# Designs tried in a protein design chat: VH-VL binders against Nucleoside-triphosphatase THEP1. Part 1

No score or structure here was measured in a lab: all are predicted.

Target 1, 177 residues: Nucleoside-triphosphatase THEP1, of Natranaerobius thermophilus (b2a6v4)
Amino acid sequence: MTESNILLTGKPGIGKTTVIKRTVELLSCSSTGFYTREIKRGDPRVGFEIISLQTGERLPLAHTDFTTAEDRVGKYGVKAENLLGFLKEINEAMTSNKPQCLVIDEIGKMEFFTPGFHETVDKAFQSSYPLLATIMKKSHKFCDYLKNRGDTDVIEVTENNRDDLPEKLAKRIEEQL
Positions, changes and structure headers below are counted from each chain's first letter, unless a header gives other numbers; antibody chains aren't numbered by Kabat.
ipSAE, averaged over its two directions, is called F for ESMFold2-Fast, E for ESMFold2 and O for OpenDDE. V2 adds 0.75 times the mean of E and O to 0.25 times the DockQ between the complexes of E and O.
[cut] marks letters that were taken out.
Atom coordinates printed by the task and the answers are left out, and those that the model quotes come from them; centres of patches stay.

## First folded at step 4 (VH-VL; framework fv_cixutumumab)

Design x02 (from c04 with heavy chain E103L)
Fold by ESMFold2-Fast, scan of step 4:
Structure x02 (fold): chain C 177 residues (1-177), chain A 120 residues (1-120), chain B 108 residues (1-108)
Amino acid sequence: as target 1 above (177 residues)
Amino acid sequence: EVQLVQSGAEVKKPGSSVKVSCKASGGTFSNYAISWVRQAPGQGLEWMGGIIPILGIANYAQKFQGRVTITADKSTSTAYMELSSLRSEDTAVYYCARSHDWLGYYMDVWGKGTTVTVSS
Amino acid sequence: SSELTQDPAVSVALGQTVRITCQGDSLRNYYATWYQQKPGQAPILVIYGKNNRPSGIPDRFSGSSSGNTASLTITGAQAEDEADYYCNSRDSSGNHVVFGGGTKLTVL
């Protein structure tokens, strides 16, 4: 069975988002989706932003200043609705029949608040399009299901492999296109 | 705080259709998924389907596919559930509920229910 | 048949612990959610995910899951806990929601 879905895991700050961005830059096709970046105020982490791979446009996903948010993870209020536009783009991409790579950074607790996130992720994994995604390390039923799929390759990003991964992953994705 | 206000009770004849409305207030309508759940007298809860307005995606339980249509009108913040070819077995209380996809599927805000009676 | 199975009835003495179970293959991939329903009322969310309580739900309510089984535990049951309890989850397709048949809890 072909492993068409690539899931990156790794410790916070290890560089898994950098691996994604560098991989995407090496691809001959377009990429649709988003990546997540920490918001820092000095040295403390105060939130997370979601950023379009295509346009670079940003929306906050979570922040310590979102004190009135209904949804929360730890010290962060979550504005999961800010993912809706990105999920719409990914769903539309899957019906386009154009060569492209789908990108989801991250499959994790905050993103699960967004209506349609689970459905979009399941469709992406089942799609014929190559998928490059990051996933939380901690156990969660849905995440464990995704990690154990026969069509899915789970790779831990480490200091030893992070610099070489983009070229290897781009080659694999090109072979699927 | 989001509240869901449902349309009033309906009495319908067999073979007709019913369309129940669910109006959201106190929040952004399009940022939620809306589910429809029914309960026949003395029976359990039964999921009929749901809609994710911003994605234009509606999902239906197998039992109701072909008979149920769930739609949403963002301009009025209203979701609708239309059930056709009504039978006496469709007599039930129909609930709309706000749905979340976090750590599993859950519904945290419920309408008060709309009673639909199918009789001659 | 139902994708999620619950016992139809269970009893507990006031102040004692009761466990209500929900069983189905989809619970291997998705967490169960628990609702309380009293006669003539809409359901109330009690537990979602593995063990999360909405604001206003007493800490005597807890959830657990293992394999294809999820449980709702009420420690130190009170008279007000007498109600029907429903679990729900996603079905095997991931795009449909299914409910268990419900468990009627009687507090003796």
Scores: ipSAE 0.142, ipTM 0.707, lowest interface PAE 5.4, mean pLDDT 87

Design x03 (from c04 with heavy chain W102Y E103W)
Fold by ESMFold2-Fast, scan of step 4:
Structure x03 (fold): chain C 177 residues (1-177), chain A 120 residues (1-120), chain B 108 residues (1-108)
Amino acid sequence: as target 1 above (177 residues)
Amino acid sequence: EVQLVQSGAEVKKPGSSVKVSCKASGGTFSNYAISWVRQAPGQGLEWMGGIIPILGIANYAQKFQGRVTITADKSTSTAYMELSSLRSEDTAVYYCARSHDYWGYYMDVWGKGTTVTVSS
Amino acid sequence: SSELTQDPAVSVALGQTVRITCQGDSLRNYYATWYQQKPGQAPILVIYGKNNRPSGIPDRFSGSSSGNTASLTITGAQAEDEADYYCNSRDSSGNHVVFGGGTKLTVL
């Protein structure tokens, strides 16, 4: 089987989300899922928000102002429950039987606090739908399992390839549809 | 903080069914998964299944498939576990627990347990 | 019980270090979570992820993992640490939760 799942990795700030967004823009089909964006207060980064590709709905995932949050990563309090509606959209998409690309940005520590995240990710990787996702570079048992799947192509985003990747990935996804 | 309050002890006959409740108080219920774990006298912990209320997804351990049904009522912040076709081997303490992934990430808040005795 | 294996019993002298192990192929892909259970009580979460402690769990508890094995280490064991310890993780399919058989810790 050809690699139907595309996992983007790379150093922080290299442009993984930009590759995803540009790839999605080139697709003839719809995309279901979310991408992550930094929240800035002036120059310093104060958090991260998640944005629905289907609806444009935005919710904060992590913020330095979430001082009472039960879950934390570094200086950020994490409201992982805010990801639940986005996971619901992805699960519903997988039962829709309509051509589409699934998008998960990012598979990482903050998202792991969300109930059903591991299950939704596993289902997406097993699904017949093309999957375009970003994954943290750090070693983690679940991430390492996903990277080592025979149906999964792990691509490191670099300065040398980031501008060319969107067209290449869009062609691969179109061939799967 | 969140506390899980379970229904009282049950004594049932073989072949009947039992439905145990688990009510969340003092926190958000719908944003978490709820797992059901049982423990027979002197034995270890055994996962039966779980539910993620907001997604409407329930999952069951293979051993209990077809006999267990896990549901949740968001309006009352209550999860339920119903076990049918009871056998004497189903005698156990049944726990509900809040989990951050019903696929086993971790269970951080536990109910006190409900004793179910199956005897003729 | 067959998916995750724990030794049924282990002993440690007061103030000494003990390591409780959990073994299974699924541990290559998923971290173990550890629970403490005292007689007549519900389990208490002790370690989750690789080595995360919930609020209220003493620093003497730590977790580690390598290959198909996860370990719970108690450094400077106290009398109140005497309990049954369970690991859990996902099964080999990744679709279900499984528990180890439990390890009874006796503090001498």
Scores: ipSAE 0.033, ipTM 0.641, lowest interface PAE 6.3, mean pLDDT 86

Design x04 (from c04 with heavy chain D101Y)
Fold by ESMFold2-Fast, scan of step 4:
Structure x04 (fold): chain C 177 residues (1-177), chain A 120 residues (1-120), chain B 108 residues (1-108)
Amino acid sequence: as target 1 above (177 residues)
Amino acid sequence: EVQLVQSGAEVKKPGSSVKVSCKASGGTFSNYAISWVRQAPGQGLEWMGGIIPILGIANYAQKFQGRVTITADKSTSTAYMELSSLRSEDTAVYYCARSHYWEGYYMDVWGKGTTVTVSS
Amino acid sequence: SSELTQDPAVSVALGQTVRITCQGDSLRNYYATWYQQKPGQAPILVIYGKNNRPSGIPDRFSGSSSGNTASLTITGAQAEDEADYYCNSRDSSGNHVVFGGGTKLTVL
């Protein structure tokens, strides 16, 4: 399959992470990587945490309370180093030669601060493993490069397709294994 | 403030190998990557490779693949670059530098350089 | 040929503006980084991530990027700006770093 890499994009809050999680639940193979979840205090979003698909380990990626953080995106201080262990798991998975789906949620500005993130993403896209990832909608040189790769299918998640995408994506990923 | 301290100058024979060290201080060694960049007399900068110590991953420029090995010892906060099968063209100043991947690839802290002379 | 191309030399009169360019296909996908190097010294980072300036770098240094070209601009060049300037970027694989050949800036 020429398009072994699946990139989900869409407006904030549309349900990209939900599509990822539901797709992974339908797979017969293991999944390696992480997904991102909002941290809320009532209605206002105060941060984001990253969660391992393999272990369920959670670490904060960004928070409004990280006032001393050198790296920032909007109102959030970013602890990008918390992503390092998850990147290690993805890199180790790519050398395992076992059937699996790689998951990266999200390829975005906060994650770019992490040493090795660009390298891990490029290796994942070049790997023989299916990749299911979300990517920020805003233009960025690296993101635009990934979206324009010949082996990559960019799908915009909308209210019209979000409930049907998990079954379609799971079937597609299974056909690559 | 992070500082990178490199080992002293070396004079080597063609066909031998050289191992240059780079000791980091003033920051957390595992929070960044280390690159090795060389510069022959009167020539430009040339990236040889880099290592991300916490991930145990090293990448090498194609020109040096098979001749260069980059390693790191987290217990001593020291990165190493070993170049084998030395030729006269390997005479250069070898720099280590702290590397970041945010918005591209940049090196913000540089060692002072190690002069390696390959003479027959 | 190098993957990133720079003119070998450029001159600017004291107090005037100079533009140093770096060109290559990888610049469509990755931002260029700029370094200053004076004789006998290690390089110093001057611009990264399109137009970010490290602490201690004068505001007369700025960066820009368009298509396959990145530029370093020095507005109001000073004598101490005389140096070699290098650009770097990631190659098309994203896993390797490539440098331009360097531009020798002479301040007249």
Scores: ipSAE 0.046, ipTM 0.649, lowest interface PAE 6.6, mean pLDDT 86

Design x05 (from c04 with heavy chain D101F)
Fold by ESMFold2-Fast, scan of step 4:
Structure x05 (fold): chain C 177 residues (1-177), chain A 120 residues (1-120), chain B 108 residues (1-108)
Amino acid sequence: as target 1 above (177 residues)
Amino acid sequence: EVQLVQSGAEVKKPGSSVKVSCKASGGTFSNYAISWVRQAPGQGLEWMGGIIPILGIANYAQKFQGRVTITADKSTSTAYMELSSLRSEDTAVYYCARSHFWEGYYMDVWGKGTTVTVSS
Amino acid sequence: SSELTQDPAVSVALGQTVRITCQGDSLRNYYATWYQQKPGQAPILVIYGKNNRPSGIPDRFSGSSSGNTASLTITGAQAEDEADYYCNSRDSSGNHVVFGGGTKLTVL
């Protein structure tokens, strides 16, 4: 059995998303999924947006201005429904025979508010496609289950490895295709 | 803020089918999942299945596989549960509920229930 | 439902603490959710996740989980807490939902 699923962990701000972005830039195949980017207003971080790797579409996932949102994490209101279209793209990709890498950044608290996120993540882990994902470091029953799967390689991103990881991960993903 | 409104009580004969509706109001229907849960008189809660309308994905409990069909019409914000080949043991109150997956699988908004009586 | 086990009945004296337990292997991987149901009414969500209460649920309700066991604790039980209590979780496959058999709470 091969470890076709790559899970990146690490402390907030360590550069997990940068590793994801640099890795997919090195791939010769297409990538389907999304990555997350901070929204800044001057000095303060005011939210997070999700960006489609397939279309480049950008939607806010969380923002301090979402004061009426039902779902909240810390100072942020969460519009988890904005992730629905991105989950649809991932589910559609898994029914195609197109060579590709699935990308989920991040498997974390904000994203789990989205209907179908759990099911999409579970299917992606079971799929034949390479999966490159980031996952929250904090303990959570389902996240801990994913980290302990036999088909999953958990890598902690650190200052010592973050610059070298993209080339190493791209090579592994290419060998899986 | 979202409310789930279910169709009225049904009386059916053994071998027939029943289709119960669940209309969402006060919220965006496609942004959540809908589960169907039944409860026979004096018995516990039993999950039948659920649907994620935006993805078109429905999952069914093994006991009901082949007899239950759960669908959704996004244009009318309505979910349906159809149960075929009815037996007297299917006499129950049928609930629809809005489902969430953060911190496990939980249902925060419930319809008032639809009573289905199967009698010869 | 047999995947999650609850005792069918429990009693508590007014003002005292009671613990209702839900047990099953899937609880090692997934959080339990707790519902209160009064006669003739639909269930009401009371606890979900590690220990989250929906708006409007009194703070005397709390949840805990360890290994394959989840518990609902009611401190200072009130007469209005008389009800059936159900737990649910995902099954071992993660793809389906299962309910416990329910626990009837009587406040003496």
Scores: ipSAE 0.130, ipTM 0.694, lowest interface PAE 5.6, mean pLDDT 87

Design x07 (from c04 with heavy chain H100Y)
Fold by ESMFold2-Fast, scan of step 4:
Structure x07 (fold): chain C 177 residues (1-177), chain A 120 residues (1-120), chain B 108 residues (1-108)
Amino acid sequence: as target 1 above (177 residues)
Amino acid sequence: EVQLVQSGAEVKKPGSSVKVSCKASGGTFSNYAISWVRQAPGQGLEWMGGIIPILGIANYAQKFQGRVTITADKSTSTAYMELSSLRSEDTAVYYCARSYDWEGYYMDVWGKGTTVTVSS
Amino acid sequence: SSELTQDPAVSVALGQTVRITCQGDSLRNYYATWYQQKPGQAPILVIYGKNNRPSGIPDRFSGSSSGNTASLTITGAQAEDEADYYCNSRDSSGNHVVFGGGTKLTVL
């Protein structure tokens, strides 16, 4: 059977989030979940914010200014608790009767600090709803498990395919609805 | 700041099992991986395995696969390492350490260690 | 056999610079992490990633990497820096953690 879960991988900065956003814009159904946006101060990245696809609510996930944060990744302090409301949104969507696409951007180390992230991701992969997600490229036990699922199609985003992917992915998602 | 509090010293006979605990105090537990590292007298550090409680995934060094079990109780913020079929060569100080996920693997907070002596 | 190789011992004169090295093929893909251990104590993290210091670690400690080699450099060594230093990284599979054999630093 056709894979219902679409996982986008690729090098940092290649445009995985742009592919997600452009795909979502082409869908006739609603999308539930979040995407991650880089916070830049001039040339260097200083953080990441998470944005709800349903409400447009924005909260910082990580920032170099979070100097007292207990959780850290590299130069960033991580406020993983800020993702809790977005996970609740995804869990509630999976119990609704509304046709929709689930979106998780990104399945990566900053997000792993959030209680319930693992459980929510597992449920989303098992759900009957189409799932469109990005995942870190580096090897990680949980990520490798997700990439090797039989119901999951892993696509590497490259400069050669990133402009054409949104239309192709939108068609696939529409066909599953 | 977070501290990792380990259970007290153990003296065990060959062939028995030992279970060492590691409790997080004053900070987060389930949001980190917990590794177990041992050190025999006068020897170097040896990674035994770890667990990522939030993901429900444990991973073990090949040398200890089948003899070691690492578990975590998120409700009590306590990780456990159980080593079975003890030999005199298992005499060591056993440390728990918190680390970022398997990609990060660096260990920023360490317990003070639990001495396990296997008497022959 | 050790996947990460360290020299067993190195010495440095007080106030001088010393470099402790860690070698292994996995270091081409993963950064080394460095720990300091004094007798009777648990290890403490001194460098992680390419060159990140945890809070409380003096700026005389720095890290570097090139190819299959990672180095811990102590610039202006102090008597208190006398300790065993361990590197760790991922194994070649990327699924397990491995430690180097340790380097005993003597400050003369």
Scores: ipSAE 0.006, ipTM 0.497, lowest interface PAE 12.7, mean pLDDT 84

Design x11 (from c04 with heavy chain S99G)
Fold by ESMFold2-Fast, scan of step 4:
Structure x11 (fold): chain C 177 residues (1-177), chain A 120 residues (1-120), chain B 108 residues (1-108)
Amino acid sequence: as target 1 above (177 residues)
Amino acid sequence: EVQLVQSGAEVKKPGSSVKVSCKASGGTFSNYAISWVRQAPGQGLEWMGGIIPILGIANYAQKFQGRVTITADKSTSTAYMELSSLRSEDTAVYYCARGHDWEGYYMDVWGKGTTVTVSS
Amino acid sequence: SSELTQDPAVSVALGQTVRITCQGDSLRNYYATWYQQKPGQAPILVIYGKNNRPSGIPDRFSGSSSGNTASLTITGAQAEDEADYYCNSRDSSGNHVVFGGGTKLTVL
């Protein structure tokens, strides 16, 4: 049967976010949530920003210049509080009465610092709305729990499938609406 | 850095309500969750509920749903816990604590507690 | 709490290692957090996440988790470690926080 939650995993840099963006572009319904984009200075990656699918608002999630940040992942200081407004959008969407797809890119270490993130993700997975999300490949209790849910389809993004996934996922999501 | 300062001890009659305050005196109040945890004399810790001020989301333990209301005033960096229809078994120390939703749920900063005694 | 189980008491000899255990189905989904509480005081956070220690907590405190079980280990117990220890986590729904019943540690 049809699983309402689609969870993309794969190695860093494989193109999970590109699959999300291409899939959303093919949908006839609205999409609510956020996706993540790298911040570059020349060639090296210096951070990540989060972008609202509804409003286009952009805020930095992590940056090497955030030297005073209390929360850190590797070389990046994390301003997880910048995700709060995006979580509010997702929570508000779940109380609406219109067809839409929820998008969470990414369920990962940096995002875990945000108050309400685990609650919002759990609610999104339990919701009747289609969910399209990316998740870190590394083992973690919460991530492993989400990957093992019976209502969740875990797909590994690879060089072999990344170009074909958007059309397949969009068709599946449309059929759920 | 952040400190949580709670209101003083209360003595209440059965059937009344009590409202305990918790004021954050530093840090970024709105960017964290505030939980309320109580402890009856000689007993363990019991989570009552929590609020995430910026999201306007409050969650309550099933045992307290309908009797507890947790609110926050972001302008004064103060969280409140109001417990109604008090009974003698509500006699306890009530703590507020700053919550983080990272790798589970943890509370890193605790108020010193407010003693609430329910007696005639 | 009914969802998280702790033994009510445990003893350890000074300088020895003790392991305090917390068990519950929600621990398959969420890491446990550990608190120390001394008489007349508010709890203090000692371990959060898989094995993270706040500033000021001695390195003799460590955490571990496997399946539905989480453990707090104190290697080389000191007299000042005598206290009640509580675990907490999210419940199975993810919406609520639950505490274990607490374990009273006596240092002999």
Scores: ipSAE 0.295, ipTM 0.737, lowest interface PAE 4.5, mean pLDDT 88

Design x12 (from c04 with heavy chain S99D D101T)
Fold by ESMFold2-Fast, scan of step 4:
Structure x12 (fold): chain C 177 residues (1-177), chain A 120 residues (1-120), chain B 108 residues (1-108)
Amino acid sequence: as target 1 above (177 residues)
Amino acid sequence: EVQLVQSGAEVKKPGSSVKVSCKASGGTFSNYAISWVRQAPGQGLEWMGGIIPILGIANYAQKFQGRVTITADKSTSTAYMELSSLRSEDTAVYYCARDHTWEGYYMDVWGKGTTVTVSS
Amino acid sequence: SSELTQDPAVSVALGQTVRITCQGDSLRNYYATWYQQKPGQAPILVIYGKNNRPSGIPDRFSGSSSGNTASLTITGAQAEDEADYYCNSRDSSGNHVVFGGGTKLTVL
């Protein structure tokens, strides 16, 4: 069988989330999971929010104003518990027997603080459903494992390919449904 | 500071079942997983399974699938481990532990253990 | 059988450095976690992730990982460090937890 898991890497700000969103818009099936969006105060980035593809629910994942948060990445306090409901949606989708694409944006440092994140990701990669995810570029045992799976295609998003990727990825996902 | 309070020691006959409880004190189960780990006399630690209550997910070690059931009651912040078809080899101390999956499974808060003796 | 292998016993002289090793293929993909257990007591978390220490664990404890091997190092061993040490990690499937067989540390 073909590589059913698609992992997007690339430098911060290159447009990985835009590729995800544009790909999802082209799919005929439903998409289950979440994507991230920057929170800005004028020009400076002050945080990140997570948005459900199913419900449109938005919750902050990280913010510079989360000064009492125990978990931190750089200048951001992380409210990893805010990701729990989104992980529940993904786990429930995997038992639904409904044709769909799973979406995880991002597999990275902030999300690793959430209980059940590693398990949900492992299950998603092993599932029969097509998976479209972004993953941090830096080395980490779990990330390296995911990138090296035989059922996984790792694609670096660049300025040269980002505009063409959505159509190519949508076509591949459709062929697996 | 959260503590895990386990139910008391039990003596069971072969073929019966035992249900051990684990209650969070000074906190709740809301944002973490609970694992069950046993240790037979003079032996090492053995993972039986765990539950992530908020996701409704339970995973069991292959050796215990079909015999172990792990559940959680969020309203009382209590996790349970039920082991059926008991054998003398199930004589052990049974621990519950708060389990984080970040950077691999690690258990930072442990109950004091429940001794289960299976004999006739 | 264990998917994670530890030597059953190791000794160290007071004030010297000792390294306890855990080996298994899953350690290529997942970090090892280390626990200390003294007789009659529940295990205590010592190191998690590559090299993170919980509050209250002395800085003489450190972790390292390379390939399929993880190590717990105690620099300047103290008498109170005499205990059984267990590693754990995920199995090859990523869905289950496995423990090493444990290493009994004797401080001479």
Scores: ipSAE 0.121, ipTM 0.699, lowest interface PAE 5.9, mean pLDDT 87

Design x15 (from c04 with heavy chain W102F G104D)
Fold by ESMFold2-Fast, scan of step 4:
Structure x15 (fold): chain C 177 residues (1-177), chain A 120 residues (1-120), chain B 108 residues (1-108)
Amino acid sequence: as target 1 above (177 residues)
Amino acid sequence: EVQLVQSGAEVKKPGSSVKVSCKASGGTFSNYAISWVRQAPGQGLEWMGGIIPILGIANYAQKFQGRVTITADKSTSTAYMELSSLRSEDTAVYYCARSHDFEDYYMDVWGKGTTVTVSS
Amino acid sequence: SSELTQDPAVSVALGQTVRITCQGDSLRNYYATWYQQKPGQAPILVIYGKNNRPSGIPDRFSGSSSGNTASLTITGAQAEDEADYYCNSRDSSGNHVVFGGGTKLTVL
C-alpha cells in the first residue's frame, strides 16, 4: 500500500482549505466530502461552517451563538450532528464503485464530537479511493495514529509551497485513479 | 459505565430465522459502532458485521452477506442481528460488542453472549 | 489474503516471558488488536492499536508489530493469564474485520 492518503497540516490561516479547493478543481473525477470555512463578523472569527463539495450545501459546525450546545471547543458551541449527512455521503461514496476523490477538511477536535466520525475517517483511509484531507497540527491520539500510517503522506502547507501544491497533488491523485 | 445486555438463549429449527438483541445500559451508542461476533462450540471468534447506529450504516462479512441483517433502534439504544436460513453450523454463542472505528476496529465492551442452537 | 494465522497453542512457565504471534499480509497496513478469553466468558480487550492498553489491563501485556507479523508479549506470566488469545485486524479491503484462529496459552 503506497501513500494513497494525503494529509495536509500547517498553521491556522496558512491556506490548507485553498490548497484542497484548487486541487479538486483540477481533478477530472468527482469529489465527495466537505471543507470547512470560517464565519467572520468583522474582525473576530465567530464560527465555522461545513460545505459539501458535491452540492454546495452549508451547515454551521460551531458558533459563539450556540450557547446551549452540549459540546464546546473554546468559545464555540459545536453542533457536531450537522456533520452526519456529510459522513453519510462519504460512506455511500465508498460503496459506489465510481471513480472519485474523498475529501475531509478538517480532521480535528470539533469534528470528533460527531457520532461515526472516527469510523468514517478510518474507513476513508483504508479505502481504495484517493483521500485528500486536512488534519490539526496539535498532538491527539487519533490524529497521531493517522499521521503515522504507512499508507499516508503528511505534507506541511507553507507560504513557500501552497501555490504549487494543487497541481502536484492533482497529478498524483489522477495517477492513482 | 456502558454495559451491553443481550437477549436470552434460542433453540431454532433448520431453515428458520433468529433475531438477537443487544441493549446499551448506562449510556447510548454515541460515537461507537456495534459489532456482532460469533463463536461455535470449541471454535474461534468470527466477525459477522457491524453497524453505526446513529447513521444507520451497516457492514457485513462476505460470508454472511445476504443472510445477516444488522439494525439499530436509536430510541431504545438497541442493536439487532437477524440471521436467516439457519443451518446446524450456525449453532454458536453470538456476542455484541462496542467497536471503536479508529485504530483498526477494536472492541472494548462486550455483551455476555447469546447461545443459539440449531437442531431438528 | 487477509487471513490471520496464529499458532493453536503455546506454553510458558510461571514468571517467564511468552510471545504470541499473529501473521497475515494485511498486518503490513493495519495494526492487530488482541483479546483474552477464558472458558465460558466473553473476550476482554488487552491491546489495541500498536501498543495501547485499556484501563485495568496489567502492564505486563504489550504489543509490537513488524512487517506482516504482530505480537502480544506477556512479561512475567501469571497463572491467571492462562486463556485463549485472539488477534483481529481489518481485511485487505479495509471494510471488514477478520480474527485469527486463536492461541491457547498454558501457564505451567
Scores: ipSAE 0.006, ipTM 0.496, lowest interface PAE 12.3, mean pLDDT 84

